# Ledger of designs, part 5: VH-VL binders against Diadenylate cyclase (dacZ)

Target 1, 269 residues: Diadenylate cyclase (dacZ), of Haloferax volcanii (d4gzm5)
Amino acid sequence: MAALSELLGDLVADVDGLFLFTPSSSHYEQFAETDVPTVVIAPENTVEAETFVELPLQFQNVKDRIRFGVEGAMEQSIVEAGDTIACNVGTFGGDPDSLVRVRVEENMRSGIYDLFANSRADPGVIRDVFEVAIELGKKGQKGEPVGALFIVGDAGKVMNKSRPLSYNPFEKSHVYVGDPIVNVMLKEFSRLDGAFVISDSGKIVSAYRYLEPSAEGVDIPKGLGARHMAGGAITRDTNATAIVLSESDGLVRAFKGGKMILEIDPEAY

## First folded at step 17 (VH-VL)

Design T83 (from T81 with light chain Y30S)
Fold by OpenDDE, look of step 17:
Structure T83 (fold): chain C 269 residues (1-269), chain A 120 residues (1-120), chain B 107 residues (1-107)
Amino acid sequence: as target 1 above (269 residues)
Amino acid sequence: QVQLQESGPGLVKPSETLSLTCAVSGYSISSGYYWSWVRQPPGEGLEWIGFIYRSGSKRYNPSLRGRVTISRDNSKNTLYLQMNSLRAEDTAVYYCARLWGDFEYYFDYWGEGTLVTVSS
Amino acid sequence: DIQMTQSPSSLSASVGDSVTITCQASQDISNYLNWYQQKPGKAPELLIYYASNLETGVPSRFSGSGSGTDFTFTISSLEAEDAATYYCQQYDNLPLTFGQGTKVEIE
């Protein structure tokens, strides 16, 4: 019979690095000098780690958290495809309670890390808009599928590259995405055509905006509709992030720099 | 009138941690705007350190990322900067400033700055 | 990072003269540029925001123009009190970056 310790041994055998996710100072100190390079992945480097990867978002899903952190490490050339790492994470709280062996693959470089970590807009705002889009994708409106287009960040330029389709219900309002009441409003207004424009800080600047940039040269997958084209085009010409909910297939997509970066199935989220 | 006032140790040894405080008056830091730190080495230009969003999220200059922490205390209406592993090159006047943010990013109010010298 | 290059690094002019400073961005930053004045021993002060908007309380002799990569800051009639170092600053993308500064001396 194999000893339980052998199981742990297998997990850490021949790893190229140790990733500590949001470790305490004491925990870091304990494992800072291992046989392999130690990397701290956290919102901030509170433990004064030599090698640090910023985690600008909170992830409920441990798998997503690990992937995000690994991608960040890849972006910083800390690890590369083919490496094997041991990830120490807290699955059920803040304390480390899990060890996950991960083989780094090239496909882990999805662009999501850049989307959040290198945005001028508040990464939390981008997250909040994603959550709204995902929720809207799951529930629809009155049981019917709905499409929506959210443009986050660089709102000044976005507004200059768009025109109103209707009266802006947010013109005299100072409301922010992430507020439960505001989120309900966003969902309700999603029934109408046009894009939502959201500032870097999450202020809803406008609804019912028609985006005017040319779609020529936009790298959008075939079969995607006008909302996707508009989202791609506007992100090509601005530093904004576009989040699109498709009425037809129910998927949420993100665009940045004129390219589709992410595709999410709300039902799987 | 919005006023910012930096305070710090003045002298810090290499490898030690710098802690700065910025007392803000005339405006609640929780009410809006971004709040930022900027530094200026003697006789040199300005370098943005980082800022805190309205939400409390933070952005740092990549050149300093991993060494700096910006925080705020709403109850005290105070901004904080922590910088680890100080080096001689970190010698500078450190300014706290209000950053408009959101649409335009201009610094409209500055503290007088506090000189931090890193020396053994 | 977006680099901001100012020209000249320093200049000397007489009271009443027109002074022009240029700032070049390493990439297109639209109108996302500010200008600051810093006097010796003082913090910078905002003069111009969004390339050409004069900050409240700033004298009209100060102006800014430009878009894309090339920007200009002008003092139409130099006063003795204008002796200072001037900085451009972009905010098209993070990190926020400043020009190296232009020192203006009064003859």
Scores: ipSAE 0.886, ipTM 0.940, lowest interface PAE 0.6, mean pLDDT 94
Fold by ESMFold2, fold request of step 21:
Formats: C-alpha cells, sequence, structure tokens
Structure T83 (fold): chain C 269 residues (1-269), chain A 120 residues (1-120), chain B 107 residues (1-107)
C-alpha cells in the first residue's frame, strides 16, 4: 500500500523550502533534518530557529498569514520570485495542521510587511484602524455609503502639516482606538469631512483635519478621489500610514510613502 | 522618584541564554510609557535593543530580531529581557529605560546598568 | 537604519570655553533628534529633545539647533562638571539609533 505522502507527492514535490507557522518546539524538531531549508514564521523565535521571519501580529485569516510571511521572507532574501514553498500553517489551534503549496511571485512585494514590521506606529493600532474602516465599509453610516480618511502614526508631523476644518471633538480627551466606545465614536464622526489623526500608540489626536500637502507627483491609481490624493500626499511627506475608505466603491485602501500598498474589500471579511 | 534597577548574571557562556530583570518603582509599567532595553559594549556607544509599547506590543532592533524577547509582568512591575545564542560581541552594560514615546521618543529614566560578560 | 555621525570623536577645552558638537543624519529626520550626556560609570541623561528643547532642570549653557540632516550641540561656557561623553539620538524611525559619541575633556 502506498503511503499517503507518496500519493500526495505533488503538494510537496520539489519545493525550495518549508515555512512553519508558529510551530511548537517538538513540531519544529521533527523537521530539523529535512532536505529543504526550513523557515519559522512566528511572533517570536521561541524555537530558536536558524532562519526566522517575525510576525508582528497574529493574523486570523490563513491567507493573510501566508502572504505576510512570504513577503517577510522576500524582504530578507530568504526566498525569491519563482521559488515554490510548502507552508505548514495552523487552522484549529495547536501545531500547524494544514499544508499549502505557494509559488512566490514578485507582485507579493506589496510593502505590507514593512508597514507592520518596520514602521514606528504600533502594529496593533494600524490593525485596529483597519477594523474600523472595514466595519464602516460593510454597513456605512446609518445604512448610507460613507468615505473616511484615517492617518495613523507620526502624529506630530501630521498635525504640523494640516489645519482644522472644524472644532476638534477629541481636543481635551485621552481616548484610544481599539476601545469599543471609541470605535463607535470614530464611526459616528466619519460622516463629516476631513481626516482623523491617530498617534503611534492609538490616541485620537484630532478629527476634521485638512491635510495640506499637495498630491502633485503622488502616484495615485486613476479614478480615486480627494481622500486618496490627500492620504497619498501626507504619507509621502511623513512616516504615517493613510487608511482610506472610498464612498464610491466601498473599498479600503492603505498608503505608505506616497504609494498605495493594499486594497481590501470589506465584504470579503 | 521613578527608579529602575537591573539584575541578572554577570557572566554567561557563549551560545547560552541571558535573562535580565528590571524592577520598576515609583511608577506603574502598565500606565502609559514605553519600556526599553539599551546596551553599551565596553568603551563603545549605545545600541537600542527594543521596547514595549503602551499596548504591550513589542519592537526589536533588526540586528537582534530572532534572538531577543522583551516582556513585562504588570503585577510585579517588572520588565524582562531574554537574549538567546549569546556571542562574545554581546558583552555590554545592559540598561533598562523608560521611553516617553508616541510623539517624542526619548529616554527620561534609566537604570544603573548591569555588566554582562560573555566568555568561555 | 538611519545612521548618525558625530564630530568630533573627542575634544579638549578649558573651563569657560564654548564648545560645539555636530551630528549628521543619513536622511532627513526633521527635528526628531535628542542629545544625552553620559558621565563615566553612569547611565546617559537627557539634555535636549526635539533638536532644541531644553529638558527641565538642565542648565541654560546647553543648547541645540539644526533640522533635517545637520544638527549642532553647544556648551556656551564649559564647566568642570561638563566633562562627559555626549550622544545624539534620532527617533524619526525605528530602529532608534545613536551617534557614536563625543568625549569632552577639560584641559
Amino acid sequence: as target 1 above (269 residues)
Amino acid sequence: QVQLQESGPGLVKPSETLSLTCAVSGYSISSGYYWSWVRQPPGEGLEWIGFIYRSGSKRYNPSLRGRVTISRDNSKNTLYLQMNSLRAEDTAVYYCARLWGDFEYYFDYWGEGTLVTVSS
Amino acid sequence: DIQMTQSPSSLSASVGDSVTITCQASQDISNYLNWYQQKPGKAPELLIYYASNLETGVPSRFSGSGSGTDFTFTISSLEAEDAATYYCQQYDNLPLTFGQGTKVEIE
């Protein structure tokens, strides 16, 4: 009788490496003598792997974990476009229990790894703002489509490069994104013009900011409106991330360094 | 009266693991600053190791990523450093420090430092 | 990494002299620069933050200036207690990085 591994050979055939996502020490040791390079992808290198890629956040979605780990490995020159890797990832808790064959493609260099791994802002704050934007994209404000512009990080420089459009409802408060009550307030205030400015630690610094940098020379996809242009421009001139919800197509987009780095369909979440 | 005090082994062998503690008094480590480790090889300059954000999220110097873990115990008001796979080049004075954070990133309170020597 | 280059590596001056130390960043860091003093056997102490803001309790003979890539730290009238090593540190982005230090000695 043929072993199951022999019958499933195409899944692991000729891979250039094995990615182990958040393995236990015993799981990692099982692969220590394999013929392919082994890479550990985890929040911390608790197994003391020779080759390691940091995950600064625990992603719920398996595809997102794999995408993030692959981009991190590309940024560290552990893999290159054209390589084929086997990704051993967990879906039910405990050690990795699933295997996904992935061909590394150059378009996987989106910049998202750098955003979470190398930016000054707390990765958890960036995630929390994405979650607010996604929820707004699904439901809108009172059932109406809405746009929103969130500027995360480097708040001192962002405030210096902006001016108020109206009274700042957060001026004398010390509230942070991620608090359920604060997230409700952000969603309620999103129906008005201007940007939210959120600090590296998640403090809501201001609402209703007009971002002053010109979008001249910013590479913005055709057909995107003023919020996207303003977000692109501010991220060119600061170390901030812009998270933009489009009123017209309902998509959430992120900008860093004057470039769009990702696009999310809230309905897919 | 914020005070930081490092403690741990003075001598460690190569390839072993370093564990340091930082006792914080006069301020709660969960209350709003970032908490950091910084090291200084003898006769050399300062190198940032990493810090914990207000949220408890952590960031590490890329040169040490994969070898270090910073953690805290809020009930004991204590910051920790673990560094694996020690090398002779890890010989340094190790400081814990409070980092203002968020807008201005400066270290306003430092421990006295503890010398760690990595040798066979 | 944003590299910080200090000049000079050491200097010697007399009490009452004005001394200057420069710090150059490998990229524009706006005003995101701090200065520290470290006396032998002690931890560093903050003197200047945001390029030019004097920390509370720091004597007014210390000052900082500059923006972008070029920064200057000045002691306007050197005192014996100012013998120390001085470091600049940027915080425009991570990793946080320090200059290599400037040792100031009294002649």
Scores: ipSAE 0.678, ipTM 0.838, lowest interface PAE 1.5, mean pLDDT 87
Fold by ESMFold2, look of step 18:
Parts: structure tokens; C-alpha cells; sequence
Structure T83 (fold): chain C 269 residues (1-269), chain A 120 residues (1-120), chain B 107 residues (1-107)
């Protein structure tokens, strides 16, 4: 039979690369001999592709999967800003069934891929918390600008290095970030003082935590407030990731190892 | 109580794919804990292969990334390992294990192990 | 990757002796260390987690101590059934890694 790669090669010949997202072996084999550089982007390299970018995280949203995969490819120098890529993605969770042309832009290099690749916490948990922070940054709480501080991962150590500002409303609950109803609760509670502590698996361990580590020696960009200092400090002393929404500039920042590793404008996201 | 039992081929050829099954009883594979594969070459130490989080997300040892897939079937209460591009150094006893994760990360229940020999 | 180095690789001791095994991490892992016992032909079995906490049902002659990079595992009064290989394992970060093992033999 005529290889699918030969047919699609003609259709996408003007692109700098072809990204196959989570292809089956039979699907991949039909693209393997195209003239266009072909990259497999998947959780595992089950097709034994020559060029492979790992996705430690599977986004349900196709656009987010494409962005994350393209960032991973940029970090590995497989593509660069200015390139045009044909992304072959699956919209129904099976073999790729859609083709999306993407111009690679420098602003796609957000740092978010590295955050998920090097964190001990479940990447899905980090994604879910980040999405909550982004939504707060876009809309606020009841139209009001808000700040928020989420500490994700290594919750045992984080709890030991913090103290309660008030009674923990999650003390007896067994709820996890990512549940739409729980995410609404997180957004509603974010106006209140202190940090949320979320475990590696996404359990909401506590709200209203005062983080005790001092920000002395933490690399905090000038002009950032107390939430950023607390987030930076706790991540220096634990294996946690801090996700901080600034009430003043509306940006979402992530800290790990006492260092800011990314900064996202929710309105541009 | 919680019991794990590995099964699969004892002999496989280089460059081929290994498929192992771990039957779990006494606990739901889709709740509470993470589920992991660990291997031990004969006469050598232990090497963590990877695990599956509560959510179904997976993490793999970077030394094996790109060659390994861990999956589970919740309806059969079963954990799976696939490893492709096999080599002689992949000869080992393969264990499945329950991993308490989240706060602490330790293996509290292990299967009996199954020897896999990679040879022509 | 965090490398775990055990010492000694093997030792022999008599019943009733105190036995000490050390485990050294390539970086600070706080208390994120476990100890396992593996008897010949069997899977490893958890003895100690979080550097010093005994797992349920583990005899009190087993103990662990240390933090940061240097950890110690002690059998205070060796019994014949303690002939086994012992492994430390860190969980400060992924990948999870084990020490190379210490074989304990009874004289």
C-alpha cells in the first residue's frame, strides 16, 4: 500500500517539521520516510522514533498539548522561533486525526516544559494548580484583582515548615485539585490569607498556612511582594513548587529550588 | 492481604519487546497508592523502572525512558510493563511493587519477581 | 540522579554482634531514606522508612539514623535469620535510587 507519509508529505511540504502527537506504530510508519523532518511527541517512545520529545503530561485540550510539545522541542533544539510546524494531533484520544499549522514564536519558550519535567509532583497536579492561578489572573475574584500562593508537592515538609493562620477547612476532607468543583472552591478561598498546600498527588492538604522560612538569600526579582518571597523561600527549603499569582501585576510565577523558573501573563496565555 | 504476582516470558530475544503482567489482589490498583516496576540483574542491585501515579500519569527512570511503558487495567486490577529494544543487560528479575507515594516514597508490598533472560 | 553508596559491600559477624552499615548520598536528601532487607531468593522487604521509622512488625533490633548525606543502619544483636542483603533507597527526587547493597553473613 502507498505509505500515508508519501501522501501527507505532499500536503505539508512547505513546513520545517512534522510533529506526530502520540501516533500508533502503523500511523508512525506511514510518516517515517517523508522528506520533512518528523518528530514524535508522546508520553512514551512506543514507536521507537528517531526523534522523540517526551510529554510527561497529557493535556485534554489539543492547543495545550501542541504548545507543550512545541516547547519541549524548542528546549531540545529540534525547532526554533520562526519555524513553521505541522502538528498532527488526535482530537478523540486515538491516532492523530487533525493537522494544525503552527508558527514557532519565541514567546512559546515559557519555561513550563522544564517545570513539569523536573518536579517530583504529578505533572497533572502542577498543571491543574497552574490553570487555577491563570484563571484567577484573568478574571480575579468577583471582578477584583487577587493574589494567591499555592505550594505544590512535598507537603509533609511544607506543613512542618509552616504554621496555621486559621483553622484548616480541608483538615478532614479528601479532595483533589483538578475536580472542577474543588477548583471553584480554591478560587473562592484564594482571597484569604496564607498559602494552600497541595500534595504530590493533588490532595488539598491545607489552606491558611504561614510559610516560616526566611527569604534571605532567595533570588527574588526586585519589586515582588510577600507571596513571592514566601514562595521562593519555601521552595529553597523543600522539594515543592510554588505557584504565585501577583495581585499587583497579574502575572503568574513559579518557583523551584528558591529560584523563579517561569513567569506567565494570564492574558497572553 | 495485598498480593502481587508477576507473569510473562522467561526468555526473550535482543531487540524485541518484553511484556510483563502484574496481578494485584487485596487492594484496588486505581486508589491510594502508586504502582511500580523494579528490576534486579542476577547478583546485582535494584533499579527502579518507573511508576504510575494515582491519577494514571507515569514516571520512568531516565536511563530507560523511551524504551518503557507502564500501564494498568483497573477492571482487571492489573499492572503492565512493556520494554522495547531489549538488550542483554536487561536480563534481570522483574518485580512489581506497591509504592506508598505522595509524602513518603517506599515500597511496602512486592511481587515474588519473575526472571527475564535476554538471549539469542 | 542521586547516587547512593553503601559501605561495606559485605560483612561477616556472629550471632549477638552489633552490625553497622552506612549509606552515603551524593547530595543532601534530608531524611528521605529507606532501608530494605532481601533474603536469598526473595523480594526485598521494607524495614525502615524516613531514615529512622520502623515499619510495622519489624523487630526493634533494627534501627536507622542520620540525615542529609550520611545514614547508618544498625542491627543491635544479630540473629541467624538476619543473613541477607540490605539496601538503602532515597526518595528525595526521581529517579528513585538504591544503594548497591551490603551482604551480611553469619559466621
Amino acid sequence: as target 1 above (269 residues)
Amino acid sequence: QVQLQESGPGLVKPSETLSLTCAVSGYSISSGYYWSWVRQPPGEGLEWIGFIYRSGSKRYNPSLRGRVTISRDNSKNTLYLQMNSLRAEDTAVYYCARLWGDFEYYFDYWGEGTLVTVSS
Amino acid sequence: DIQMTQSPSSLSASVGDSVTITCQASQDISNYLNWYQQKPGKAPELLIYYASNLETGVPSRFSGSGSGTDFTFTISSLEAEDAATYYCQQYDNLPLTFGQGTKVEIE
Scores: ipSAE 0.605, ipTM 0.809, lowest interface PAE 1.5, mean pLDDT 85

Design T83 (from T81 with light chain Y30S)
Fold by OpenDDE, fold request of step 21:
Structure T83 (fold): chain C 269 residues (1-269), chain A 120 residues (1-120), chain B 107 residues (1-107)
Amino acid sequence: as target 1 above (269 residues)
Amino acid sequence: QVQLQESGPGLVKPSETLSLTCAVSGYSISSGYYWSWVRQPPGEGLEWIGFIYRSGSKRYNPSLRGRVTISRDNSKNTLYLQMNSLRAEDTAVYYCARLWGDFEYYFDYWGEGTLVTVSS
Amino acid sequence: DIQMTQSPSSLSASVGDSVTITCQASQDISNYLNWYQQKPGKAPELLIYYASNLETGVPSRFSGSGSGTDFTFTISSLEAEDAATYYCQQYDNLPLTFGQGTKVEIE
């Protein structure tokens, strides 16, 4: 009769590294000296790990958390496509309580990690805007689908590359995305044309902005509408992130550097 | 008037952890702005270490990421810097500074700096 | 990272002279540039922000200009107290980076 530990040992056999997700100091110390490199993935390096990958977001979904961490590791050249890693991750809070074997693939490099980890904008702000867009995609407004365009970060430059379509309802306001009341306002104003401009810190700078980026080409997939083109173009000319909710297909898309970096189905999120 | 004052051990051994404190007066750190650490090796230029957003999120220089933690205590109106695994090259004057942030990122108020020497 | 290159690294001038320092960014940073003065043994002090805006309380003999990749810092009439090292700093993207500095000495 084989021991359970022996059978499960196959999960960690021939791995190229061990990823510890948000370990306590005591947990880390137990795994710090193994026959494979250990990488700590956490919001902060509280355990003083030699190799660390920042996790600037909280993930409820373990799979998403792992993917995000792996991408971060790839960005830091800790791992590359073809590597196999063991991920020790917590599914129910606290110290890692689960083990997942993952083969690193090139397609795991989506650009999302860089967006959240390296942007000048507050990662929480980017997250909050995504949440607004996703929620808006799910519920619409008054039962009808709506489109929306959010430009997050580099607000000064974005404002200089845009013009007002109407009165800015936020001109005299100092409100920030993520506030429940403000989020409701954003959703209500999404019915009108134009882009929202949000600062690095999450201040809503303006609504109803017509974006006027340079006429140079952007890499936008075919079939996408004017909002996507505008969002893509503005991100080419600025360090901002564009988050677009499509009225037609209900999908949320993000653009950075003039390219689409992710597509989310709000219904599946 | 806004004032910042750094405090630190002055001397740290290699591989040890550096802890610095920045006492802020004349302005509440919770009221606005970003708060940042910048260091300057003797006779060299300035290197940005990182800053903390108004939200409490943080950004670090990639060169130091993983070794540095910036935090703040609103109740004490104090900014903190922790740096682990110190090396000789970490010898520098460490400054805390107020960073405007959000739209423009300029350091308008600086502490006097505190020299940290890493030596055995 | 965005590299900031200052020129010259050092200069010597007389009181009353006009002094010009340049800063070149490795990429277009629009007007996201600041200038600092650092006297020996002191912390840097902000002089110019957003490429050309004079910080409150800073003498008018200091000025900044430029956009994109090329920036200029000028002292119109050098005073003895202006002996210092001057730094440009970009904030177009993280990490925030400084030029290597320009040491200004008074003859």
Scores: ipSAE 0.913, ipTM 0.952, lowest interface PAE 0.6, mean pLDDT 94
Fold by OpenDDE, look of step 18:
Structure T83 (fold): chain C 269 residues (1-269), chain A 120 residues (1-120), chain B 107 residues (1-107)
Amino acid sequence: as target 1 above (269 residues)
Amino acid sequence: QVQLQESGPGLVKPSETLSLTCAVSGYSISSGYYWSWVRQPPGEGLEWIGFIYRSGSKRYNPSLRGRVTISRDNSKNTLYLQMNSLRAEDTAVYYCARLWGDFEYYFDYWGEGTLVTVSS
Amino acid sequence: DIQMTQSPSSLSASVGDSVTITCQASQDISNYLNWYQQKPGKAPELLIYYASNLETGVPSRFSGSGSGTDFTFTISSLEAEDAATYYCQQYDNLPLTFGQGTKVEIE
């Protein structure tokens, strides 16, 4: 028993903050008046915490959830690089049942929090498009690797800064990303050139769009192809998010504000 | 015709929680559009509070983030606003409104508003 | 946040006059701007959306123009019933923000 207490003591020793992920009211009240600042990270502040970080998405992976929450806290200047925090999380769903000691690092500020929490587009839509891209990256089409470009949000402006390469199969349709049938359609059309344009609410506005913004001055990593340049450029000139699946390396990347925000290996996801 | 009707306590004490309801008629809140809350302090301008997406996701004004919760009951065709830790500066007429959303974000239908006074 | 600044804060004009209100955004918001009319004790009503589109049922004497940072709202021939406060509202980015309002009085 002493050894166990020591283990717990080591986890919380000299922490600069306590992060409670989705606590109940009773749980929050129990730990609200600790010697360290207490931060609640949850979809909503149902416990009326003084310090709150919004969690706009559900995370199955505890590490991802923690990283996302920590980044949110960094964005709000609640914590900074070099701080050590204790994170109380639910590992298998439900009430918090785990304690994780985390040293905050500068590299935890990836921009992914802003991508989901501060975009005009529905964060769930962005997520759904990522899932489509990731699935497409894993399986390809008919066993062949494919590339794809999805522009999510600010669809009006995106459409104005683009032109059709061909007939828009979605012109008279009111279909939304995230629908299993629609997702299959998106995958099938991924073989076609151009970008998909998706509205803030997830409506598929168009396929086969050629993005017209100049790629001049866009700062993207060397070696990335035309889809990445187009995605970077359009996000520079709009409030949209670009999600790119590379045919060559099979990676999924996200751009916002003209910058690459995230890179994901579908095989590792 | 779409109609919105706010209802609330009228008077709330400082530090207490405000609960408002918005009954919507003439249109199903589950069928489309975003649904929003906007407030207006007496003699002042308009402040957007937040809205709920078609999916059920929510966006809040950062100025009020952490204190507000917007929800809906599709079966009742009703929108809700909860605001915690009320202050004197939260005194305002609170409007529920339909927000077109998606491409354009304009408020095309408004309730009559309900005055909420925060006072001891 | 994107700040919207209206000018003037108030004005007085006669029936039949042309009235112009301006709205300036703190950054380029393209044409993502709406105009509302609010009469005393009433909720705002949408007049113009997407900078220049007239809402259904709104009289043609109302119009909007502009793009980028500078926008104009015009009443071509003022009527007595037009006495109200007018607001611009941007939706280029969240949070949605309104101008401080322009009060129009009839002489």
Scores: ipSAE 0.864, ipTM 0.930, lowest interface PAE 0.7, mean pLDDT 94

